# Designs tried in a protein design chat: VH-VL binders against p57417. Part 26

Target 1, 135 residues: p57417
Amino acid sequence: MNNLIDTIKKIENILYSLERILKQECHNLLKSKTSNEEILELIKRKKILFKKLIILSQDRLCLEKEYNIFPPYESNNKLNNYWKKIINTCLILRKLNLKNKIIMNKKFYLNQRFLELSSSYKKSVTYNLDGNLEI
Key: E = the ipSAE of ESMFold2; O = the ipSAE of OpenDDE; V2 = 0.75 times the mean of E and O plus 0.25 times the DockQ between their complexes.

## First folded at step 13 (VH-VL; framework fv_regdanvimab)

Design q6 (at its last look DockQ between E and O 0.86; V2 from the best seeds 0.80)
Fold by OpenDDE, look of step 13:
Structure q6 (fold): chain C 135 residues (1-135), chain A 123 residues (1-123), chain B 110 residues (1-110)
Amino acid sequence: as target 1 above (135 residues)
Amino acid sequence: QITLKESGPTLVKPTQTLTLTCSFSGFSLSEYGVGVGWIRQPPGKALEWLALIFWDDDKYHTTSLKTRLTISKDTSKNQVVLTMTNMDPVDTATYYCARIPYDSYEGYYFDYWGQGTTVTVSS
Amino acid sequence: ELVLTQPPSVSAAPGQKVTISCSGSSSNIGNHYVSWYQQLPGTAPKLLIYDNNKRPSGIPDRFSGSKSGTSATLGITGLQTGDEADYYCGTWDSKLRAYVFGGGTELTVL
């Protein structure tokens, strides 16, 4: 049972790391001049964290079968408490990921509009944190 | 260029503690995804995984030796240390440290290996 | 007892093809990617195949890997005398939470 608990703790830690990365991604995406290099680095880190998460999840599943205990772990208070945290963090991650996707799409759209506008008016165009165009 | 090198005593007495150091260059344990593991090979026998440590200080040990093994890292020195207590002649082997790459996406594997250091446990 | 099972030895003549099997379970090969290592006599192991079928830089295309179910296979075509070595499969085991190696296969070129 200790192995399962340890695995769940590790999963929780990875999820927290992902949350930090997604927040940083959001911060970078909201900048008027987003660094492609920084975004790429964050993507790389996300991929690595997801890899580890997948492996940990497989460990969890195997151990659950071994101990015949499954989420939400109602028969074990310690596991159940960790699982609640994991679920809560997953919900947060889902929201953050969706937000970042929206921002990224808007940024691409705005970049295209900037190019068009710049071409037409020969002016530099930016956008503010609210996504409004500024000439 | 990535290199790993094992260092430590080559002769240990029974019941003593073995301390091995893996010094590496060409990469850092501060890099996401990077890990360093220890593998041993008794003379004429198969490879045996012992322990693994990742950039985030996540650690794993083989179950059979878990109570005897400790793995740690010093990122500033580019070193990983393995300690094994209560050594026995059966622990006589060549000990390797090896790297898990950061750019691996699909699984764990060891892409660079040290040359190994032979440790003999004898009275 | 070994978690991954390999034949103790295989042999073939130069130019021929050989295969080395690695048999595991659902907790290891069934769930995780397999790697292969070559160990020449008196040397440290060298990565030969990773992620079931990928070759590191410098590894010739004579070496191939495959995975099916709970088993993996290393293939060597155009066998050369320099291929005489011990070969090990390796993968993660979720039940043990450990990296595991096979027992090794000694390849002899006749």
Scores: ipSAE 0.868, ipTM 0.941, lowest interface PAE 0.5, mean pLDDT 92
Fold by ESMFold2, look of step 13:
Structure q6 (fold): chain C 135 residues (1-135), chain A 123 residues (1-123), chain B 110 residues (1-110)
Amino acid sequence: as target 1 above (135 residues)
Amino acid sequence: QITLKESGPTLVKPTQTLTLTCSFSGFSLSEYGVGVGWIRQPPGKALEWLALIFWDDDKYHTTSLKTRLTISKDTSKNQVVLTMTNMDPVDTATYYCARIPYDSYEGYYFDYWGQGTTVTVSS
Amino acid sequence: ELVLTQPPSVSAAPGQKVTISCSGSSSNIGNHYVSWYQQLPGTAPKLLIYDNNKRPSGIPDRFSGSKSGTSATLGITGLQTGDEADYYCGTWDSKLRAYVFGGGTELTVL
């Protein structure tokens, strides 16, 4: 049982780290002077943390089967309390991710309108998926 | 150029504590996703994984030796330290440290290994 | 007894093909990516295959890896005398929360 509790704690730590990264991503999306290096580093860190979370999730699932106990772990108060924290953090992450997606979509829409307004005067310009200008 | 090198005593008496240091260059444990592990190999035997530490100080130890093993890091010195208590002649082996890279997004594996250091526990 | 089982030895003539199997379970090979290591006599192990079938830079394509279910296979074609070594599979095990190696396979080139 201690292995499952330890795995759950590690999952919680990864989720908190993801929360910090999503908040920093939001900050960078709201300003215009963030370097590409900062944005690319945040993207890399999210991927690495997600990889670790996937492995930890496999550990959790395997241990749940071995111990025959499953979320929300109603028969174990300690596990149940950790699971509640995990669920709350997941809700926060979902909200942050949706907020970042909305901000990104608004910026893309404005950039498209800029291109439409510019079409009568100059050569068209394009942006790649990372928002970088490409001609 | 990524290199790792093990250092520590080559001869230890039974019941003593072994301390091994992995010194590395060409990467840092401040890099996201990076880890360093310890693996041993008794003479003529298979590889046995011992412990692992990641950039975020997350740690794992082989269950059979968990109470005897401590792994720690000093990121500023590019070092990882393994301590194993209550040494026994059965612990005679070559001890390796090895890197888990940050470029891997799919699974854990050890891409660079030290040369190993042979530790003999006199009977 | 071992978590990952490999044949103790294999042999073949120069220029021929050999395969080395690695048998595990759902807690390891079934749900995690497999790596292979080559250990030449008197040396440290060297990464040969990662993520089931990928080769690091400098490993020729005559080395290949595959995975099916709870079993993985290392293939070596065009055998050379320099390929005489011990070969280990390795992967994560979620039940043990540990990295595990196979028992090793000694390859002899006759």
Scores: ipSAE 0.687, ipTM 0.864, lowest interface PAE 1.3, mean pLDDT 86
ESMFold2 (binder alone), look of step 13: mean pLDDT 93; pTM 0.956

## First folded at step 14 (VH-VL; framework fv_regdanvimab)

Design s1 (at its last look DockQ between E and O 0.66; V2 from the best seeds 0.76)
Fold by OpenDDE, look of step 14:
Structure s1 (fold): chain C 135 residues (1-135), chain A 122 residues (1-122), chain B 110 residues (1-110)
Amino acid sequence: as target 1 above (135 residues)
Amino acid sequence: QITLKESGPTLVKPTQTLTLTCSFSGFSLSEYGVGVGWIRQPPGKALEWLALIFWDDDKYHTTSLKTRLTISKDTSKNQVVLTMTNMDPVDTATYYCAREPYDSEGYYFDYWGQGTTVTVSS
Amino acid sequence: ELVLTQPPSVSAAPGQKVTISCSGSSSNIGSHYVSWYQQLPGTAPKLLIYDNNKRPSGIPDRFSGSKSGTSATLGITGLQTGDEADYYCGTWDSKLRAYVFGGGTELTVL
């Protein structure tokens, strides 16, 4: 059970990092002179975080099966509390990501592909084509 | 050019603690997504992953040695340190440090040190 | 106890094709990208394949990787004497929360 708890904590931390990056992205996008290089760097960082998130999610799923415990973890208060935080953060990330996507598309006339992650990320149910975080 | 080099004692007594240092150049652990891992190989045997540390100080250890292993980083020195307590002759091996890159889908090690041979004997 | 299983040895004549298998489970190969490493005698391992089928710079196209289900395969075409080495598969295991290597395969060029 400790491994699952640790995994969930790591997931939470990654999500917080994503939140920071998305906020920074938003800030940059709202500048009168937005640097494409800075935006690309933030996108790169997002991809990196998503890589870890995907792997952590796979760890979580595997451990859930092993321990026979699943979200929202009602049988475990500690896990349940973490899960609530994760869900709340995911909702925030969805809103932020969508906002950033809209701003970016309008400002830079970029298509969906600019914001897309690799196909493997898509399959892991992180972002949909509409720019929403799905967890 | 990316390089890694392992350093530390080549001879350790049983029950003593092994401390190995991985010094690297051409990249930094301040770089987003970068990790450094330790792998060992007993003479004539297969590779064995030991530990991994990331730029964000996220750490992983092999379960069998978790209580004996500690991995840490000094970003300012471009070093990663591995400590292993209560060494035993069975821990005799060549120890490698290797880089885990950021620009990929999975975890793997793309650059390796030459390795340092550690012998545990009385 | 090995989490990833490889044949202990394979052999072929120069110019021939060889394949090395790596068998795992749903918690590792089934869920994660596989990498392959070459270790020449007396040297450190070298990355050959990453993300199932991608080659690092400097690795010839004679080397290929594939993954299906819970198994991965390394292919070597146009076998050369210099290919004589040990080959290891590696991947993440979600159950162990660890990187894992196969037992290694010794390739002999006849």
Scores: ipSAE 0.874, ipTM 0.950, lowest interface PAE 0.5, mean pLDDT 92
Fold by ESMFold2, look of step 14:
Structure s1 (fold): chain C 135 residues (1-135), chain A 122 residues (1-122), chain B 110 residues (1-110)
Amino acid sequence: as target 1 above (135 residues)
Amino acid sequence: QITLKESGPTLVKPTQTLTLTCSFSGFSLSEYGVGVGWIRQPPGKALEWLALIFWDDDKYHTTSLKTRLTISKDTSKNQVVLTMTNMDPVDTATYYCAREPYDSEGYYFDYWGQGTTVTVSS
Amino acid sequence: ELVLTQPPSVSAAPGQKVTISCSGSSSNIGSHYVSWYQQLPGTAPKLLIYDNNKRPSGIPDRFSGSKSGTSATLGITGLQTGDEADYYCGTWDSKLRAYVFGGGTELTVL
């Protein structure tokens, strides 16, 4: 059980780090003089965090099956509380990602060269409302 | 360019605590995504992974030794430290540190130190 | 027992092909990327293959890797006497939340 709790805590920490990155992305997109280097670094960091999140998601699914307990973990108050925080953070990330997409589309709509420089990641990964990774 | 080197005592008595230091150059644990791990190999036996620490202080330890192992980092010194308590003759091995890179899909170890041999006296 | 199973030894003549198998489960090879390491006598391990089938710079293309289901394979063509070494597979295991190595395979070139 402690392995599942620890895995859920690690997932929560990655999601908080993604929230900070998306807020930094928003800040940089709203500046009139955003450098491509800053945007590319944020894309790199998101890719790195998605890697860890995918691996942690496999850990979670494997441990859930082993312990025969599943989200929202109603039989375990500790896990249920962490799960509620994860769901809330996923909702925040979804809103931030949509906001950043809208700002990017407005700011860089007709200049596809900036998008080419910033789009090193081939596929996006996100958590849905059930907390599963989507590819 | 990238190098890692293990240092610490080569002879330890049973029940004592072993402290090993991994000193590295050519990369930093301030680099996003990077980690450093420890692996040991008893004489004539297979590799055994022990622990891993990432740039964000995220840590993993092999289950069988988790209560005996502590891994920590000092980013400013380019060092990672492994502490292993209650040493026993079965812990006699060559201890390696190795880098976990950030630019891949899976976890693995791309650069290894030369290893340091630790003997636990009987 | 070992989480990843490798044959203890394999052998072949110079110039021939060999394969080294690594058998695991859905919690390791089935879910995660496999790496292979070469350990020449008296030396530290060296990365040979990562992310199932990618070669680091400086590894010749006669070394190859593949993965199918819960099993992975290291292939070596054009065997040379300098290839005599121990070979280890490695990957993450989600049940153990740990990196795991196979037991190693001793390659002899006859």
Scores: ipSAE 0.711, ipTM 0.883, lowest interface PAE 1.2, mean pLDDT 87
ESMFold2 (binder alone), look of step 14: mean pLDDT 94; pTM 0.960

Design s2 (at its last look DockQ between E and O 0.41; V2 from the best seeds 0.68)
Fold by OpenDDE, look of step 14:
Structure s2 (fold): chain C 135 residues (1-135), chain A 123 residues (1-123), chain B 110 residues (1-110)
Amino acid sequence: as target 1 above (135 residues)
Amino acid sequence: QITLKESGPTLVKPTQTLTLTCSFSGFSLSEYGVGVGWIRQPPGKALEWLALIFWDDDKYHTTSLKTRLTISKDTSKNQVVLTMTNMDPVDTATYYCAREPYDSYEGYYFDYWGQGTTVTVSS
Amino acid sequence: ELVLTQPPSVSAAPGQKVTISCSGSSSNIGNHYVSWYQQLPGTAPKLLIYDNNKRPSGIPDRFSGSKSGTSATLGITGLQTGDEADYYCGTWDSKLRAYVFGGGTELTVL
């Protein structure tokens, strides 16, 4: 059970990092003169964070099966509390991501290739075609 | 050019603590996604993963040695340190540090390796 | 626990093709990408393949990787004497939250 708890904590931390990155992205996109280089860097960081998130999510799923406990973890208050935080953060991320996509598309006329993760993440869609975060 | 080099004692007595340092260049642990891991190889045996640390201080250890292993980083020095307590002759091996790159996709792998340092545990 | 099983040894003549298998004991190998490493005698391991089938810079196209289900395969075409080495597969295990190496395969060039 400790491994699952630890995994969930790691997931939460990554999501917070993503939130920070998305806020920075938003800030940069709203500037009158937006640096493409800065945006690209933020995109790279997002990809890295999503990589870790995918692996952590796989870890979580595996451990859930092993311990026979699943979201929203009603049988475990500690896990349930963490899960609530994760869900709340995901909602924030979804909103931020959508906003950023809209701004980016309007400003730079970028296609979805810049907003989507690499092809390797197609099976684990974090960003859908509508710009929503799916975790 | 990316390089890693292991340093530390080559001879340790049983029950003593082993401290190994991985010094690297050509990359930084301040970079997103970068990790450094430790792998050992007993003479004539297979590779064994020991631990991994990332830029965000996220750490993983092999379960069998979790209570004995500690991995830490000093970003300012470009160093990663591995400590292993209560050494035993069975821990005699060549110890490698290796980089886990930030540009990987869904998996972990080690793209650059140190030359390794041989550690012998003997009374 | 995930165990990656490799044949202990394989051999072939120069110019021939060899394959080295890596089989997982659990479905976990199916969830993560597999990497391959070459270890020449007396040297540190070298990355050959990552993400199942990608070659890092400097690795000849004679080396290839594939993955299907719970098994991965390393292919070496146009075998050369310099290919004589130990080969290891590796992958992340979600249950253990650890990187796991296979037992290694000794390749002999006849």
Scores: ipSAE 0.824, ipTM 0.915, lowest interface PAE 0.6, mean pLDDT 90
Fold by ESMFold2, look of step 14:
Structure s2 (fold): chain C 135 residues (1-135), chain A 123 residues (1-123), chain B 110 residues (1-110)
Amino acid sequence: as target 1 above (135 residues)
Amino acid sequence: QITLKESGPTLVKPTQTLTLTCSFSGFSLSEYGVGVGWIRQPPGKALEWLALIFWDDDKYHTTSLKTRLTISKDTSKNQVVLTMTNMDPVDTATYYCAREPYDSYEGYYFDYWGQGTTVTVSS
Amino acid sequence: ELVLTQPPSVSAAPGQKVTISCSGSSSNIGNHYVSWYQQLPGTAPKLLIYDNNKRPSGIPDRFSGSKSGTSATLGITGLQTGDEADYYCGTWDSKLRAYVFGGGTELTVL
């Protein structure tokens, strides 16, 4: 049983780390200027944490079957309390992930339109020393 | 260039505690996702995984030796330390440390290994 | 019995193909990615295959890996005398919460 409790604790820790990263991602996405390197680093860290979470999830499923105990772990108050925290955190993560995905999609679309307009604008205009328009 | 090197006593007596240090260069345990593990190999025998520690101080130990093993890290020194209590002649082996890398793949594995240090347990 | 079972030895002539099996269970090979390690005589192990079938840089494509169910297989084609070594499979085991190695296979090139 101690192996299942330890596994559940490790899952909870990974989920909290993911929450922090998704909040950092949201903060960086809402800024008008942000470095691509900053966003790419946060994406890398999410992938690393998902790798550990997938492995921990397999550990949990295997130990649940071995001990014949399953979520929400009604027969064990300690496991049940950890599970409630895990479910709540998963709901928060889903909300944050959807929010960040929507912001990224909007930002990418606007950046593409700005590049299109900038290209068209430069084709048709030039300026002299006084800043007057010349074609 | 990534390198790992094991150091510690080559001869210990039964019941003594073995302390092994893995010193590495070319990477750091401040790198997100990275871990360092210990593996041993008795003379003429198979590899036996012992323990693993990650950048976030998450740890695992082989079940059969869990009460005898501790693993710790000093990120600023690029070191990982393994201690094994109550040594016995059966623990005579070559001890390796090895890196568990970050990547985009979904498995644990060891991509760089030290050359190993041989520890003999005898009185 | 070991958690991961390999044949103790295999042999084949130069130029031939050899296959080394690794047999496990649902708690390890069945749910986790498999790696293979080569240990030349008197040397430390070297990573040969990771994530079931991927080769690190510098490993020739005559080394291959596969996984089916609770078993994994290392294939070596175009066998060379320099391939004489011990070969180990390795993977995570979720029941033990530990990494596990197979017992090793001694490859002899006749």
Scores: ipSAE 0.708, ipTM 0.871, lowest interface PAE 1.2, mean pLDDT 87
ESMFold2 (binder alone), look of step 14: mean pLDDT 94; pTM 0.960

Design s3 (at its last look DockQ between E and O 0.52; V2 from the best seeds 0.74)
Fold by OpenDDE, look of step 14:
Structure s3 (fold): chain C 135 residues (1-135), chain A 122 residues (1-122), chain B 110 residues (1-110)
Amino acid sequence: as target 1 above (135 residues)
Amino acid sequence: QITLKESGPTLVKPTQTLTLTCSFSGFSLSEYGVGVGWIRQPPGKALEWLALIFWDDDKYHTTSLRTRLTISKDTSKNQVVLTMTNMDPVDTATYYCAREPYDSEGYYFDYWGQGTTVTVSS
Amino acid sequence: ELVLTQPPSVSAAPGQKVTISCSGSSSNIGNHYVSWYQQLPGTAPKLLIYDNNKRPSGIPDRFSGSKSGTSATLGITGLQTGDEADYYCGTWDSKLRAYVFGGGTELTVL
């Protein structure tokens, strides 16, 4: 059970990092003169975070099966509390991501390559093309 | 050019603590996505993963040695340190540090040190 | 606990093709990307394949990787004497939350 708890904590941390990056991305996108280089760097960082998130999610799923406990973890108060935080953060990320995508598309006329983080992104269904976070 | 080099004692007594340092160049643990891992190989045996540390200080250890292993990083020095307590002759092996890159889908090690041989003997 | 299984040894003549298999549980190969490493005698391991089928710079196209289900395969065409080495597969294990190497395969060039 400790492994699952640790995994959930790590997921939460990654999501928080993503939130920071998305906020920074938003800030940059709203500048009068937006640096393409800076945006690309943020995209790169997002991809990296998503790599870890995907793997952590796979860890979580595996451990859930092993311990026979699943979201929202109603049988475990500690896990349930963490999960609530994760869900809350996911909602924030969804809104931020959608906003950023809209701004980016309008400002830079970017294609699907800028909106997608990685091939694994689609497989994990973490985000959809509309900017919704699904964990 | 990316390079890694292991350093530390080559001879350790049983029950003593082994401290190995991985010094690297050509990359930094301040870079997003970068990790450094430790792998060992007993003479004539297979590779065994020991631990992994990431730029964000996220750490993983092999379960069998979890209580004995500690991995840490000093970003300013471009070093990663592995500590292993209560050494035993069975821990005799060549110890490698290796980089885990960020620009990929899975975890793997793309650059390796040459390894340092550690012998545990009374 | 969870082990990646490789054949202990394989052999072939120069110019021939060899394949090395790596089999594991669904929590390993089934869920994560596989990497391959070459270790020449007396040297450190070298990355050969990553993300199932990608080659790092400097690795010739004679080397290929594939993954299907819970199995991964390394292919070596146009075998050369210099290919004589130990080969290891590796992948992340979600249950153990650890990187896991296979047992290794000794390739002999006849």
Scores: ipSAE 0.846, ipTM 0.934, lowest interface PAE 0.5, mean pLDDT 91
Fold by ESMFold2, look of step 14:
Order: sequence, then structure tokens, then C-alpha cells
Structure s3 (fold): chain C 135 residues (1-135), chain A 122 residues (1-122), chain B 110 residues (1-110)
Amino acid sequence: as target 1 above (135 residues)
Amino acid sequence: QITLKESGPTLVKPTQTLTLTCSFSGFSLSEYGVGVGWIRQPPGKALEWLALIFWDDDKYHTTSLRTRLTISKDTSKNQVVLTMTNMDPVDTATYYCAREPYDSEGYYFDYWGQGTTVTVSS
Amino acid sequence: ELVLTQPPSVSAAPGQKVTISCSGSSSNIGNHYVSWYQQLPGTAPKLLIYDNNKRPSGIPDRFSGSKSGTSATLGITGLQTGDEADYYCGTWDSKLRAYVFGGGTELTVL
């Protein structure tokens, strides 16, 4: 049973680390000076944490079968309490993911809109097949 | 150039504690996702994984030796330390440290030290 | 005892193809990625294959890996006398929560 408890603790820690990364992503997306390098680093870190989470999930599933105990672990108060924290963190992560997706979509849309408005103020100019300005 | 090197005593008496240091260069445990592990190989025998420590201080130990093993790191010195208590002649082996990289789907060891041979005898 | 089973030895002549098997279970090979290591006589192990079938830079494409179910296979084509070594498979095991190696396969080049 201690192996399952340790595995659940490690899962919880990964989820908290993901929460911090998503909050950092939100902060970076809201900055007027957006850094692609900062966003790419956060994406890399998410991939690394997902790798560990996938492996830990396999550990959990194997140990659950071995101990014949399953979420929400009603027969073990310690595991049940950790599971409740995991559920709460997952809800927070879903909200943060949705928020970050919305901000990203708006940021891309506004960049396209700004380019369109700039084109409207040009007098006697044309665009070539590559979309470059010709004077 | 990524390199790892094991250091520590080559002779240990039964019941003593073995302390091995892995000194590495060309990477840091401040790099997200990176880990360092220890593997041993008794003379003429197969490889046996012992322990692994990650950049975030997450640790794993082989279950059969868990109570005898401690793994720790000093990121500023580029070192990982393995201690193994209550040594026995059966623990005579070549001990390797190796890097676990971050940008893959599974766990594995891409760079290995040359190994250090530890003999446990009276 | 051994979680991953490999044949103790295999042999072939120069230029031939050889395969080395690694048999495990759902707690290891079935759900985790397999790596292969070469250990030349008197040297430290060297990575040959990771993530089932990927080669690190510097490993020639005559070394290949594959996985099916709970078994993995290392293939070596164009066998050379310098390939004479011990070969180990390795992977994570979720039941043990540990990395595990196979028992090793001694390749002899006739």
C-alpha cells in the first residue's frame, strides 16, 4: 500500500507543477511584449511533466490491481484525501487551460486584425503573391 | 561533451557503508527533466539498476535495497551521491552512474560513466 | 527473479543478420518504452536504441528495434566482428516502480 500512496503523492506533485506552468503561461500571454522563447520553454516543460504523469498513471493502475483498491479509495482515508486534492487540482487545471486557450486565440485574432487595419490606411500600394507590400 | 565519472573507495569491509560520487559535466541537474541513476554489475553478471534522482529531487530506489540506499544531489557541484549501508560480499560489483535524458517517451540511460569496481571482503 | 527474459547467447557469421529477443509483461514492455544497450568486452554499456525503435546519433541504421505486445526485438544486420558484445534490453516496470534490465545476451561473431 505504501507504494500506491507514494505514487499518488508523486502524481499530486506533478499536477501542482503543471498548475504553476499554466499560471506562468497565462502571465506570459498577457504581457504586451510576448516572448516566443518563454512560451516554447513552458511547452517543453509541460511535455516533460506529461511524460512523468503518463508513467506514474501506469504505476498507479498496476498497483491498484495488485491491491484491489480503486478511486476514490473509500477504504483508505489517506488515499481518499489525496484523491480529493487531485480532483480539485484537475478542476483548476481545466479552468487554466481553457483560459490560456482563449487568450491565445484572442492574441492571434488581434494580430491579424491589426494587419488588416494597417492595409486599410495605405493609399496607392499593392500586394504581390507572397503578400508583401509593393510601392 | 557529456561525461560522467564515478569515484569512491574500491575496497570496503562487510557491514561498512559505501559512498559513491558521480561527477558529471556537459549537463546540469538544473535542466528540466534530466536525471542521474546508478547501476551495478557483479563480475560476470547482468546489469542491475539501483536508484534514480531527477532534477526536481524526485527519487526512485530498487525495492530490494530501498532500506540500504540513499541517493542525493548537489546541483551546484554537478554531483550525485549514492550511499549503501551494511555492505556484504554479494555487493561486490562495478558501479556505474548514467544520465536519464528528458526529451523522450520512456526512461533510459544515454550516457554512462566508465564505472568503478568495489570489492567487499574481509 | 529476472523480469525481462533474453536468450543467453546468439551467434552468426560476419555479414549475416541476427535478432535478440526480450520478453516481459504488461507491467513493463507492454506499457513502457524499451531501450537496448551494447556492452563491449571490458567497457561500460552504450545506448543503441531508445523509445523502442529510435537510434541516437552515431548508431548506424543496421541496428534496429521493435516492440510487439510484451516482447521487444533488437535486430543487427551486416554483422561485424566488432559487434561481439553483450546486449541488454531495459525498460520501466510499473509494478516494481523501477527500471529493469534483461539478463543479457552474449553475441558471438563466428
Scores: ipSAE 0.795, ipTM 0.912, lowest interface PAE 0.7, mean pLDDT 87
ESMFold2 (binder alone), look of step 14: mean pLDDT 95; pTM 0.962

